# Miniprotein binders against Mucin-6 (MUC6): the designs that were tried, part 2

Target 1, 185 residues: Mucin-6 (MUC6), of Homo sapiens (Human) (q6w4x9r395to579)
Amino acid sequence: GHCSLEGGSFVTTFDARPYRFHGTCTYILLQSPQLPEDGALMAVYDKSGVSHSETSLVAVVYLSRQDKIVISQDEVVTNNGEAKWLPYKTRNITVFRQTSTHLQMATSFGLELVVQLRPIFQAYVTVGPQFRGQTRGLCGNFNGDTTDDFTTSMGIAEGTASLFVDSWRAGNCPAALERETDPCS

## First folded at step 11 (miniprotein)

Design a21 (from J1 with F12M)
Fold by ESMFold2-Fast, scan of step 11:
Structure a21 (fold): chain B 185 residues (1-185), chain A 81 residues (1-81)
Amino acid sequence: as target 1 above (185 residues)
Amino acid sequence: SPEALRLILKAMKLERKAEKLEELAKKLGDPELAEKAEELKEKAYKLLWKALKKGDPELLEEIEELLEEIKELLEEIRKLE
């Protein structure tokens, strides 16, 4: 299965359901029991300024018990807070420059990530067949049925993207939710 | 609300470990561990739903208690490896 994060704020799930959102937070992109050491893939979104209404991808994070690999739009790769020269290799993960504009994170456990650095920061996630029906997050549940692709972190299928996206928020993102519930102050 | 979401994500990560505990218990033929893991997953689901819907700070204590129970099971998994 393939999941893409393109054009700033467009997502296409593993079951090929496209959607768009406006949010400025870290979001869980992919969780699965197939990822070792409690692994999860996350996406960081931000707005380019008050004159821009769109959100854009600014970093992708792979987090496990052993690793916190961050690939950011400024072309810096870190693991556990330390900057790494490419190619960077661990026992199960290799991060390398695939082309002058693309980085790749290859793994031994059926997950591949390709990040486009220029002209627009974008990400492409590929998972092997062992992940079928065993994924959750912004990339969907990979069960071959698009009608439940908006399954929230609580396991509830939504008809629209807004509650789905909000349920996969990670970290403490000031004001985004508070502004919607208290628009006056 | 952001604090509740952070705890929800922490609980979800531990819920994955309960699933692995259930799988390990089935592999070892231990139905008690499998049943316990399933109960904790259901309890986590209910608390996560309540936290998401209300954002009530009082849910923090309930979520923390569940996290401690799941950590105990994770320690048992570690001993079985």
Scores: ipSAE 0.000, ipTM 0.089, lowest interface PAE 19.4, mean pLDDT 68

Design a22 (from J1 with K13R)
Fold by ESMFold2-Fast, scan of step 11:
Structure a22 (fold): chain B 185 residues (1-185), chain A 81 residues (1-81)
Amino acid sequence: as target 1 above (185 residues)
Amino acid sequence: SPEALRLILKAFRLERKAEKLEELAKKLGDPELAEKAEELKEKAYKLLWKALKKGDPELLEEIEELLEEIKELLEEIRKLE
């Protein structure tokens, strides 16, 4: 299945449910027992003062017991806090430049990440069939049913994207829910 | 390090627990539980921040103190259930 983070603030889940949100936090994108060593994929969003969305993806993080791989919009790749030259390979993960504008993280466990660096920082997540019905986070539950894709960290299916997104925050930052921004005209 | 990664994952779990407790507090109309849930969330965030700054020897003592505070808070929350 395929999950995308595009246009600064738009997400399409593994079950192809599109949504958008306005948030400035680190969010859990994908958790699954299929990821080795308590692995998780996370997305970092920050303010984008020039765009209509007002928030944009600034980094993607893969975290496990062995690795803390950060890919940032500044085209810096680190693992466990140390900058890495590409191609960078561990036992189960390889990060390399796929094109002049795209980086790829390939794994041995059925997860693939492609990051577009330019013109807009975007991410594309692919998971193998073994992940079906076993994913949690912003990318949804991958069960073939879009009606429950907004399942919160508490296991509750919500009708709104804001409550769903806020439940997957990984830091103590302002909630996106009910933040009114008056359009200045 | 493996220890820092375990602390980061523990912080995520504590944050999710705090959110579940906030929801429960709203359903029960329990402001004391809501206040303790908010405190748990704040401590979880501090744990995440300190774990990300590993390698500073002075932070190890702070992390140990924070873990004890979290343990005491969880015991207080359990008494409210």
Scores: ipSAE 0.000, ipTM 0.114, lowest interface PAE 16.6, mean pLDDT 74

Design a23 (from J1 with K13L)
Fold by ESMFold2-Fast, scan of step 11:
Formats: C-alpha cells, sequence, structure tokens
Structure a23 (fold): chain B 185 residues (1-185), chain A 81 residues (1-81)
C-alpha cells in the first residue's frame, strides 16, 4: 500500500482515505511489528500560512533502536544527530538522491520512502503486502476498510480527522530541527 | 534521472489504482472479481518494489501493462452500476 503527504497538510492513507489536518508537532505516520528494532516513521509539521491557519511537512524521521534518520526540507540528512553524505547505507537502509529534487530511502524490510525536496516538501510512503492489517498511525491501519482509518492511538475509531491526528502526536512537540552542517567545516 | 523519477511515480500510480480496484471489488461482494483484484494488487506491489530497488526503465512496460488491465476492470465495474 502507499500513503502520501502532499500539498502542505493533505494525507492519503494506505486504504486511500484522503483527509486534511492542521497541526504543528511530530506525528507517528507508521508503526508496525513488521518494522525491525521497534521502528517507526514520523512526520514533523510546522505552521506555513500567513492569513489562514495552514501547516506543512518540514521533516520525516525514521526511528528505531539503532537509528534516528532525519530528512529535512533543508535537504539535510542526519542519523543519530550526525550529518551524512549521500548515498548513505546501513545494514538494512539506503538513503540516496534519486534526482536533484528527490531523495529515496530504500529498506530491506518492505518500507520505501520517497521525499520531494523542491518546490514543495512532500513524502510518499510505500509498504509491502506483509504490512496489511498491521499498521497504525496517520497512514491508517491498512486493513482494506476506510471506515476505521481514523483509529486513534487508544484504539478508538473516530469520525473526524482532528481527534485522530491529535492522538498520534509523538510525545512532545518538536524543537526546531538543526540546520544543514558541513562535516568538513 | 528524470526517467527514474517517472518510473517511481508511475509505480506509485499503479499501486494506488490497484488498491482502489480491490476496495471496489470487495464493496460489490463479487468473490471472483475480488480475487482477481487481489492478484493484480500483489503484482503491482512487486513491480513497485522492483522499481524502487533497481530504477530500471524496462519496468515501465510492465507497469503500463498492469495500469491498462486495472483500467479495464475499473470500467467493467462502472458498467455494473
Amino acid sequence: as target 1 above (185 residues)
Amino acid sequence: SPEALRLILKAFLLERKAEKLEELAKKLGDPELAEKAEELKEKAYKLLWKALKKGDPELLEEIEELLEEIKELLEEIRKLE
């Protein structure tokens, strides 16, 4: 299945349910027992509108017991707080520049991420069939039924996006992400 | 390359269309159509995985063929009204 984060504040779940939200925090996009080392994919949103309240994706984070990979709209990739030159490879994950405006994170465990850096920061999440019915977070539960796609972190199916989204906040709202650093400077 | 990006975006489109086909087939309660939709979705997932791993432009032909099959089934569903 695929989940998309587009146009600032639009999300389409793995079961193809579209919704929009307003939020300025770190949110859990995807948790699953299929992700190794207690892995989770997270999205960081911040306010982008000037006249009407609107929020935009500013970073995507893959967190596990071994790795904290951050891909930011500033085109900086870090792992565990250290800036990395691309292509960057770990045992199970490769991050590389697919085009001048797109980065890709490929994994050995059925998760793929494509990030558009310019002109608008956007993310596309793909999971293999082994994730079916085994996902939770903003991308939905991937069970083939859209009526329960707004299942909160407490296991309650909501009719509206706002309560659903708020339930998936990842602890504290994020501090500002570190800006790009040159490892040689 | 622009071709590699096009391949990946086409593969995402294929996967999205296949998922929609499966959802619609299940809503209709047609077991034969649901089974065929599930089969096409699995093929779409495998092709997307290959596209993401290899970036091989030759995969565009396979992706376009599956998109056409899914398009034909979606039109067949629409005729059932």
Scores: ipSAE 0.000, ipTM 0.091, lowest interface PAE 20.2, mean pLDDT 71

Design a24 (from J1 with K13Y)
Fold by ESMFold2-Fast, scan of step 11:
Structure a24 (fold): chain B 185 residues (1-185), chain A 81 residues (1-81)
Amino acid sequence: as target 1 above (185 residues)
Amino acid sequence: SPEALRLILKAFYLERKAEKLEELAKKLGDPELAEKAEELKEKAYKLLWKALKKGDPELLEEIEELLEEIKELLEEIRKLE
């Protein structure tokens, strides 16, 4: 499955449900028992002045007991608070420059992240088939059904993106505002 | 910068200081110091995880308190080097 964070604040889930939101917070993008060491992928959003979106992706974070990898829009990669030269390799994770404008984080556990640095900061998440029906977060539940892709952290399927996004906040920050109605709602 | 990013960076800073403390304590060869450093590192990790799940203002106070404890212990180790 593929999940995308594009154009500042547009998201397409693993089951291909598109939505848009307005938010300035850290959001849980992907949680799964398939991620080792209590791993989670997170997305940081802040106000944007360069697109018609009010907010945009500014960093992606992979957090586990062993690694705290941050890839930011200023093209800095850190692990555990220290800047790293690319290619950067740990036991299970390698971060490298895929193209002049893209970084890739490859893992041994079936997760891949591609980050577009320019002209707009964007992220693309790929997970292997072992993650099917085993994901939670902004990227949805990867169960092959788009109608329940807005399943909140409380396990409730919502009809609107704003309540879904708010449930996946990792922080005490403003509630997300849905910018446009989902075509399926 | 966004408030969420600042909180995460502060939490990472705390965790990095805790890891540095554990490295130095183990290098010193004092098993009691190493055990205390490992405990502080675990607390730092739990605070980082809580900060990512909920950015409660109270977490900033806890982070600053733990950071001060780590700094004090790092200074004690520095004097022993």
Scores: ipSAE 0.000, ipTM 0.181, lowest interface PAE 13.8, mean pLDDT 74

Design a25 (from J1 with E15L)
Fold by ESMFold2-Fast, scan of step 11:
Structure a25 (fold): chain B 185 residues (1-185), chain A 81 residues (1-81)
Amino acid sequence: as target 1 above (185 residues)
Amino acid sequence: SPEALRLILKAFKLLRKAEKLEELAKKLGDPELAEKAEELKEKAYKLLWKALKKGDPELLEEIEELLEEIKELLEEIRKLE
């Protein structure tokens, strides 16, 4: 399944349901029992972008018990707060420059992430078939049914994107507070 | 900081457990269990936000206590299935 984060704040779920949201926080994109060591994929949004009133993706984070890999729009890759030269390899994850404008994070557990750095920071998430019906977050539940793609963190299927998106905030924080508390070293 | 990272990881684990509890409670159709599961999930979100804001080691104790409460409820729900 494929999930995309494009054009600032447009999302297409694993079941191919498109939606748009406005928000300036860190959001859970993907949680699954299939991710090792309590892993989760997150997206950081800020007001910076084409329009100051619109939100834009500024970083993607893969967080587990052992790793905190941050890929930012500034073309910096860190793990556990330390800057890494590419290609960067751990036991199960490799981050490398796929093209002059694209970075890829490949894993041994069926998750792939591609980020476009220029001209606009965008992200593309691919998961293997083992993730079917076992995903949660902004990318949806990957069950082949778009009717319940807006399932909140509370397990409630919503008809609109706004309550769905708000339920997947990784902390209730406006952009200013989020930037102040986000560790970057 | 390393302590903040540990807290964040524990908080995500707590969220996952709380959401599983909520799914099971909703499936049983028990409104009191569903309400308690919702309260635990809200506490988990609050702890995640505090962990993101400050790497306070005392939050680990709150997270562990909530994890144990969720574990106990999950066991009770599984016995009812």
Scores: ipSAE 0.000, ipTM 0.122, lowest interface PAE 18.2, mean pLDDT 70

Design a26 (from J1 with E15M)
Fold by ESMFold2-Fast, scan of step 11:
Structure a26 (fold): chain B 185 residues (1-185), chain A 81 residues (1-81)
Amino acid sequence: as target 1 above (185 residues)
Amino acid sequence: SPEALRLILKAFKLMRKAEKLEELAKKLGDPELAEKAEELKEKAYKLLWKALKKGDPELLEEIEELLEEIKELLEEIRKLE
C-alpha cells in the first residue's frame, strides 16, 4: 500500500482516502507490529513559506529501539543525533540519494520511504502486503475500507480529518507547546 | 541525548501496550473495562508527547507507573478470559 504526504499538508491514506489538515506538530504517521524493534514513522509539520499551505512537512522521522533517523527539508540526515553521509547503511535500513531531488530509505522489513526535497518537501510511504490491517496513524489502517480511515488513537472512526489528525499528535510543537517560563528559572 | 532517546522508546512501548490493552478490552464487551483502558491509553499518549518534548528523567518514573497500571489491568482481563 501507498501513503503520500504532498503539497504541504495533503495526505492520501493506504486505502486511498485523501484529506488535508492544518497543524504544526509531530504526528504519528505509521505504527505497526510489523515494524521491528517497536518501530514507528513520524512526520513533523511547521509553518509554511509563501508558496505553500498554512502548514508544511519539514521532516520525517523513523524511530525504533536502535535508531532515530531524521530526514529534514534542508537535506540533513541524522541518526541518533549524528549527521550521516549518504549512502548510509545499517543492518536493515539504507538511506541514499535516488535522484538530485529525492532521497530514499529502503528497509528489509517491507517499509520504503521516498522523500522529495525540491520544489516542495514531500514524502511517499510504501508498505508490503504483510501490513494490511496492521497499521495505525495518519496513513490509516490499511484494511481496504476507506470509511474507517479516520480512526483516532482512541479507536473511534471520525467523519472529519481534524479530530483524527489531532488524536495522532505525538511531539514537540514549538509554537503552541513552547515551555512556559518557570517563575523560578 | 542517549537518555532522551531511551525515554522516547519506552514511551512508544508504553503506548503500544496501552493500544493492545484497549483492543483486548473492546473484545470483552465490558464498557467499564473499555473506559478504563481508553483512559490509560490517553495517559500513555500524553507521556509520549511529553517525552518527545524533552528527555526529562522525571518522566521515566511516570512512564514506569503507568506501565505497571497497564500490567495490572492486563492481569485482570486475562482472569476474565
Scores: ipSAE 0.000, ipTM 0.108, lowest interface PAE 21.5, mean pLDDT 70

Design a27 (from J1 with E15Q)
Fold by ESMFold2-Fast, scan of step 11:
Structure a27 (fold): chain B 185 residues (1-185), chain A 81 residues (1-81)
Amino acid sequence: as target 1 above (185 residues)
Amino acid sequence: SPEALRLILKAFKLQRKAEKLEELAKKLGDPELAEKAEELKEKAYKLLWKALKKGDPELLEEIEELLEEIKELLEEIRKLE
């Protein structure tokens, strides 16, 4: 399965459902029992430099009990807060420069991440067949049915992207505080 | 670099469309369409990896041809719905 995070907060799920949102938070992109050590892939969004009415991807994070790998739009890769030179290898994960404009995170457990650095920071997630029907988060549930791709963190299928996205917020962030004071929502 | 990026973005678009085609073909229960969709998906993945590694401008034509073929199949599926 393939999930893409492109441009101004456009997402295409593993079941090929496209949507767009506005948000300045860390979101759970992919969570699955197939990921070792309680692993999860997360996406960080912030206000766009071109238009303050739009948001864009600024970092991708892989978090497990052992690792916190952050790949940011400024081409810095860290693990557990320490900057790493590429290629960077752990027991199950290798981060390397695939092209002059692309980084890849390859894993031994069926997850692949390709990050485009320039001219626009974007991410592409590929998962093996063992993940079918076993995923949760912004990338959807990978069950071959697009009608329930907006399944929230509480297991409820929503008709709107905004409720779906908000349910996958990771932590109490500035975007959450800003929306709570918004008279419209 | 900008030309290589265009190539890579089109290759990713191709990969997504090929995956959508495969999903729809499986839902329709058409074994010939499912087989063709799988073939196109394999070609899309191969072109994506070549685009990422080589950045070869000549791949752009191949990617565009495959995108058109997938678009035609998606239109046929849409007609059947």
Scores: ipSAE 0.000, ipTM 0.085, lowest interface PAE 20.3, mean pLDDT 72

Design a28 (from J1 with R16Y)
Fold by ESMFold2-Fast, scan of step 11:
Structure a28 (fold): chain B 185 residues (1-185), chain A 81 residues (1-81)
Amino acid sequence: as target 1 above (185 residues)
Amino acid sequence: SPEALRLILKAFKLEYKAEKLEELAKKLGDPELAEKAEELKEKAYKLLWKALKKGDPELLEEIEELLEEIKELLEEIRKLE
């Protein structure tokens, strides 16, 4: 399956459902029991200076108990807080420059990430067949049915992208603080 | 949110600066400066992890403190050049 983050604020899920959102936080793109050591792929969004988009992707993070690989729009690649020269290899992950404008993160566990650095920072996520029906996050559930691609972190299928996206926010985002308040609890 | 994103981006910048400080300390052959740089790199990593997993709004203060520590170490290293 293929999931894409394009044009600053467009997402196409693994089941090919397109949507757009305007978020300025860190979001979970992909969580799966198929990722080793509690791994997760995450995306960082900020306000865009470009008139065609209100928000833009600024970094992609792969986070596990063993590794924290960050690829930023400024072409800085770090793992566990240490800047890395490319190509960078670990036992299970290789990050390298695929073209003058693209970086690739290849893994041994069926996940591949391609990042476009210029002219617009974009990301393309590919997962192997072992991930079918076993993904969660902004990229959807990869079950071959687009009607439930907006499944929230609570397991509820939503009809709108905004509630879906908000549910996959990672960490405290003041823009979403009011939505986290429960006045009736 | 703008604040939460600034936190994450500052943490990334702090990680990069700590790494460059470590490289400079090793180039000068000062093991105590290298050890201090490594400690700051560890602190930056922990703050970024907390920002991404827990979204602690008070991490901004911790990041500013670490940035000041890095500036102080850079001045120490410059004195040795």
Scores: ipSAE 0.000, ipTM 0.088, lowest interface PAE 21.5, mean pLDDT 70

Design a29 (from J1 with R16L)
Fold by ESMFold2-Fast, scan of step 11:
Structure a29 (fold): chain B 185 residues (1-185), chain A 81 residues (1-81)
Amino acid sequence: as target 1 above (185 residues)
Amino acid sequence: SPEALRLILKAFKLELKAEKLEELAKKLGDPELAEKAEELKEKAYKLLWKALKKGDPELLEEIEELLEEIKELLEEIRKLE
């Protein structure tokens, strides 16, 4: 499965359900028992540079008991608060420059992250088949059914993206809002 | 996939040998050996990436060839001790 975070605040789940939101928080993208050491993938959103009404991805975080790897839009990679030169390798995770504009985090446990640095900061998450039906977070539940892709942290299937996104906030921050939609334009 | 897992395990073995090669080359204080070790380590990372990304069985041959190159250079480094 593939999940994408594109164009500021667009998300496409593992089951290919697209949605948009407005939020300035750290959100859980992916939790799974298939991730070792209580691992989780998270996304940080903040106000867009020149637009006060828009939010965009500013960093991606992989957190486990051993590692806190942060890849930011400033092209800085840290682990446990210390800046790292690329390629950066641990026993199960390698972070390296895939192309002049892309970084990749490859893992031994079936998770791959590709981050586009330029011209727009975007992220692409790939998971192996062992994750099927065993994912939670903004990327959905990866069960082949889009009708329950908005399953909240409390296990409730919601009909709207805003309640779904709010349930996956990591920390004390403002509630997310659905992106403005102008049906007459 | 069992085939993909085999590729990943082979690639990790390649990474470990490449890291050991770089460490030993640096201990000898020979900049040319250190440069060669770094080149082989970069090749190891590229093959690991391909193994993780594609699970392509043809990559096993490339990984095994690079493991032999690293082994040969490690043996040459050992002779200098």
Scores: ipSAE 0.000, ipTM 0.073, lowest interface PAE 22.2, mean pLDDT 70

Design a3 (from J1 with A4V)
Fold by ESMFold2-Fast, scan of step 11:
Order: structure tokens, then C-alpha cells, then sequence
Structure a3 (fold): chain B 185 residues (1-185), chain A 81 residues (1-81)
């Protein structure tokens, strides 16, 4: 399955449901029992310089009991607060420069992250088949049904993105303004 | 709180500044600047980690203390540049 964070504030879930939101917070992208050591993938959004109403991805974070890997739009990679030269390898994770404009985080547990640094900071998440039906967060539940992709942190399927996105906030931030992508627009 | 996101972004900027200062210290052969740059990196890490934990009111005092330590360290670094 593939999930993408593109164009500042557009998300396409693992079940291929597109949506857009306006928020300035850290959000849980992916939690799963398939991630070792209580791992979670998170995205940090802040206000864009283009419009006061527009927000953009500024960092992606992989957090577990062992690792706190941060990849920022400033092209800095840290683990547990220490800057790392690429390629950076741990037992289960390797971060390396895939191209002049892309970094990749490869793992032994079926998760892959590709981050575009230029011209626009964007992220692409790939998970193996073992994650099917076992994901939660902004990337959806990966169960083959888009109608429940807005399942909140409380386990409730919502019809709109705003309550869904707000439920996946990590930290005490303001509620996101809903701007769900209209398939007909 | 919008404050939590501000702290995360501040931590990222401080980490980047520390990395640049480490590079400068190596070029100048300045061990004191290198030491201060490492200290800044460590404080930036603590700020990031506290910010990533929910904006708990119990952490507000610790964050304020850390921000004062960072301010003092930046003034010390400025004297070495």
C-alpha cells in the first residue's frame, strides 16, 4: 500500500482516498502493531508562506522506544537529537540519499518512506501486505474500503476529514479547518 | 496549543544552527565553539522531545527553564563567533 503527503496539505490514504486539510500540528500518519517497539510515523505541519489559510509539511518523524528519526525540510536528519551523516544505518532502519532531491528510509519491517526535499517538501509511505487492515492514522486503515478511511483515534468512522484529522493530533494544538478534496472539483 | 508546533520548529532550527556551528568549529580548530555547539544540539533535542510529548501543563515550567538555558548558551556562542 501507498500513502502520499503532497502539495503542502494533500493526503492520499492507503485505500486511495484523497483529502485535504488545514492544520498546524504534529499528526500521527501511521500506527500499527506491525511496527516494532511501539513505532509510529508522524508528520509536522506549519503555516505556508503562500497563504495564511494554507499549511505545509515541514518534517516527518519516525518514533519508537529506540529511535526518534526526524527528517526536516531543511535537509537535516537526526536520530535521538543527533545529526547523522548519510547513509545512516541502525539494526532495522537505513536512511540514505536516493537522488539529489530525495531521501529514503528503508526498514526491515515492511515500512518505506521517501521524502522529496526539492522543489516542494513531500512524503511517500509504502507498507507491505502484512500491514493490510492493521494501520491507523492519517494514512487510513488499509482495509480495501475507502468509506471508513476517516476512522478516528477513538475508532469511529466519520464522514468528514476535520474530525478525523483532529483525532490524530499529537500534542495540544488547535483544531484543523476542514477542506476535504472534492473528487468533482 | 500552537505553542507546541512553534517549539518543534524552533528545535529544528536550533539543531540546524548547531550543525553549522560544529562545521565552523572544525574549520577554525576551535574546541570551545565545538563544545558549545554540542551543548546547543543537546538542548535542541530536549526541546524537541518535550514538545513531541503532548503539551502537558506539567512540562511548561521545564520548557521555560530550557528556553532560558538556550538563550544564555546562544549569548555565550555569540561571544565565540
Amino acid sequence: as target 1 above (185 residues)
Amino acid sequence: SPEVLRLILKAFKLERKAEKLEELAKKLGDPELAEKAEELKEKAYKLLWKALKKGDPELLEEIEELLEEIKELLEEIRKLE
Scores: ipSAE 0.000, ipTM 0.127, lowest interface PAE 16.0, mean pLDDT 74

Design a31 (from J1 with E19Y)
Fold by ESMFold2-Fast, scan of step 11:
Structure a31 (fold): chain B 185 residues (1-185), chain A 81 residues (1-81)
Amino acid sequence: as target 1 above (185 residues)
Amino acid sequence: SPEALRLILKAFKLERKAYKLEELAKKLGDPELAEKAEELKEKAYKLLWKALKKGDPELLEEIEELLEEIKELLEEIRKLE
């Protein structure tokens, strides 16, 4: 499955449903029991400094009990608040430069993330078949049915993106998330 | 600090340009140019690591010098195309 975050504020779910929103903060992109150590992938959105977009992707975060990996639009990669040079390896995760404009986070558990740094910060999420029907968050539930792609954190299928997106807001905003040492946030 | 962040961002820019130089040199199939690009890439990686570890603003001058060397090699590659 493929999920994309493109053009500042456009999202295409694993079941290929496109939508757009105008929110600013941190949102849960992907949660799954297939992610080890209570892992979650999150997307950080802030007000755009360019014309057209009201909001744009500024960072992607992978959070687990062991790691808090942040990849930001200013080309800084951190883990647990400390800047890391590339390639950066942990037991199950490797972050490296795939091309002159793209970083990749490869994992041993079937999750791949590719981040485009320039000219526009964008992210592409790929998950293996073991994630089918096992995902939740902005990328949808990956069950092959688009009619329930806007399933909120409460388990309710919505007809519009607004309530769906709001239900997946994380409690902490980007500044707090990057600087905090709280492992639960 | 803002100065330390600026240094880190400059170091990432250096590493990115060194990687691009190496890819272009390999694409051209010029072994001498590829060897020079590899040397500059190794220097860029070492400076990036020092910038991330020390946060020393004096490293900014070394980073800017290496960026200029990479720019000169990119111009040489442009002439060979």
Scores: ipSAE 0.000, ipTM 0.091, lowest interface PAE 18.7, mean pLDDT 70

Design a32 (from J1 with E19R)
Fold by ESMFold2-Fast, scan of step 11:
Structure a32 (fold): chain B 185 residues (1-185), chain A 81 residues (1-81)
Amino acid sequence: as target 1 above (185 residues)
Amino acid sequence: SPEALRLILKAFKLERKARKLEELAKKLGDPELAEKAEELKEKAYKLLWKALKKGDPELLEEIEELLEEIKELLEEIRKLE
């Protein structure tokens, strides 16, 4: 399955449901029992300005009991707080420069992440068939049915993206921002 | 933790601003500004690593103070353009 974070504010789930949101927080993209050592993939969003919606992707994080790999729009790659020169390899994870504008995180457990650094910071998540029906987070549940792609962290299927996105916040950040259309209205 | 990640992101912003300052100072050819920009870049890098290793609330104050110093230097450089 493929999940994408594109254009600063757009997400397409593993079941190919597109949506957009406005938020300035760390969000859980993918949790699964198929990820070793309680692993999770997370995305960090911050304000981006007018050429996108008001927020955009600024970093992607892979967190487990052993590793905290951060890939930022500043082209800095760290693991457990230490900057790493590429290619960077652990037992099960390799981070390397795929092209002049793209980094790849390849794993032995069926997860692949490709990050576009320029001109716009974007992320593409690929998971193997063993993840089918076993994912949760912003990328959806990968069950082949888009009607429940907005399943919250509490296990409730929502009809709107806002409640879904807010349920996957991984920090003490404020709820997804309301957009004012006019200060006089 | 998510709170430590907020500090990490602020530290990344700090590092990026300091790198921009160093680049601008080199373009201006002013050795005093180049030296100050390099010093701020080194301090930003140091705070980045501290933020990654500990979620100390006092560290956030240090980051905010350094960001203010960078803002003042950027304003000084902008007046030279």
Scores: ipSAE 0.000, ipTM 0.112, lowest interface PAE 17.4, mean pLDDT 70

Design a33 (from J1 with E42Y)
Fold by ESMFold2-Fast, scan of step 11:
Structure a33 (fold): chain B 185 residues (1-185), chain A 81 residues (1-81)
Amino acid sequence: as target 1 above (185 residues)
Amino acid sequence: SPEALRLILKAFKLERKAEKLEELAKKLGDPELAEKAEELKYKAYKLLWKALKKGDPELLEEIEELLEEIKELLEEIRKLE
C-alpha cells in the first residue's frame, strides 16, 4: 500500500481515499502492530504563507522505543535529538539520499518512506502486504474499503475528515481547523 | 471521483515499480540503467501529483506508456541473468 502527503495539504490513504488537511500539529500517520518496538510514523504540519494552503508539511517523524528519527524540510535528519549525516544506519533502518532532492528511509519491517525536500516538502509512505487491515492513523486502515478510511483513534468510522483528523493529533497543539475537499461524487 | 481514484492507484503502482527497477539496476552495477530508472521514478511522481491535484483521465495514457517502458527495461535486465 501507498499513502502520500503532497502539495502542502493533500493526503491520499492506503485505500486511495483523497482528502485535504488544514491543521497545525503533529499527527499520527501510521500505527500498526507490524511496526517493531511500538513504532509509529507521524507528520508535523505548520502554517504556510502561500495562497494555496493554510498549512503545510514541515517534518516526518518515525518514533519507537529506541528511535526518534526526524526528517525536516530544513534538510536536517536527527535521531533522538542528535543531527546525523547520511547515510545513517541503525539495526533495522537506513536513511540515505536517494537523489539530490529526495531522502529515503528503508526498513527491514516492510515500511518505506520517501521524502521530497525540494521544491516542495512532500512524503510518500509504502507498506508491505503484511500491513493490510492492520494500520491506523491519517493514512487509513488499509482494508480495501474507502468508506471507513476515516476511522478515528477511538475506532469510530466517520463520514467526514474533520473528526477523523482531530482524533489523530499528538500533543497539546491548538485545535485543528479541518475542511473536507474531496470532489463531490 | 472514481476516475481520479483509478489514476492515483495506477500512479502509485508505477512509482513502486520504478523504485524496484532503480534498486535492481544499482545492484547490477549499471549506472546508465540506474539513471534511467531514476528518470522513470520522477516521471511517476509527477503523474501522481497531477492526478491527485486535477483528477485528469488523460493521464492514463502517460501512465500506461511509462509502465511499458519499465517492462522493457525489466526484460533487458532479465536477459542479463
Scores: ipSAE 0.000, ipTM 0.071, lowest interface PAE 22.8, mean pLDDT 69

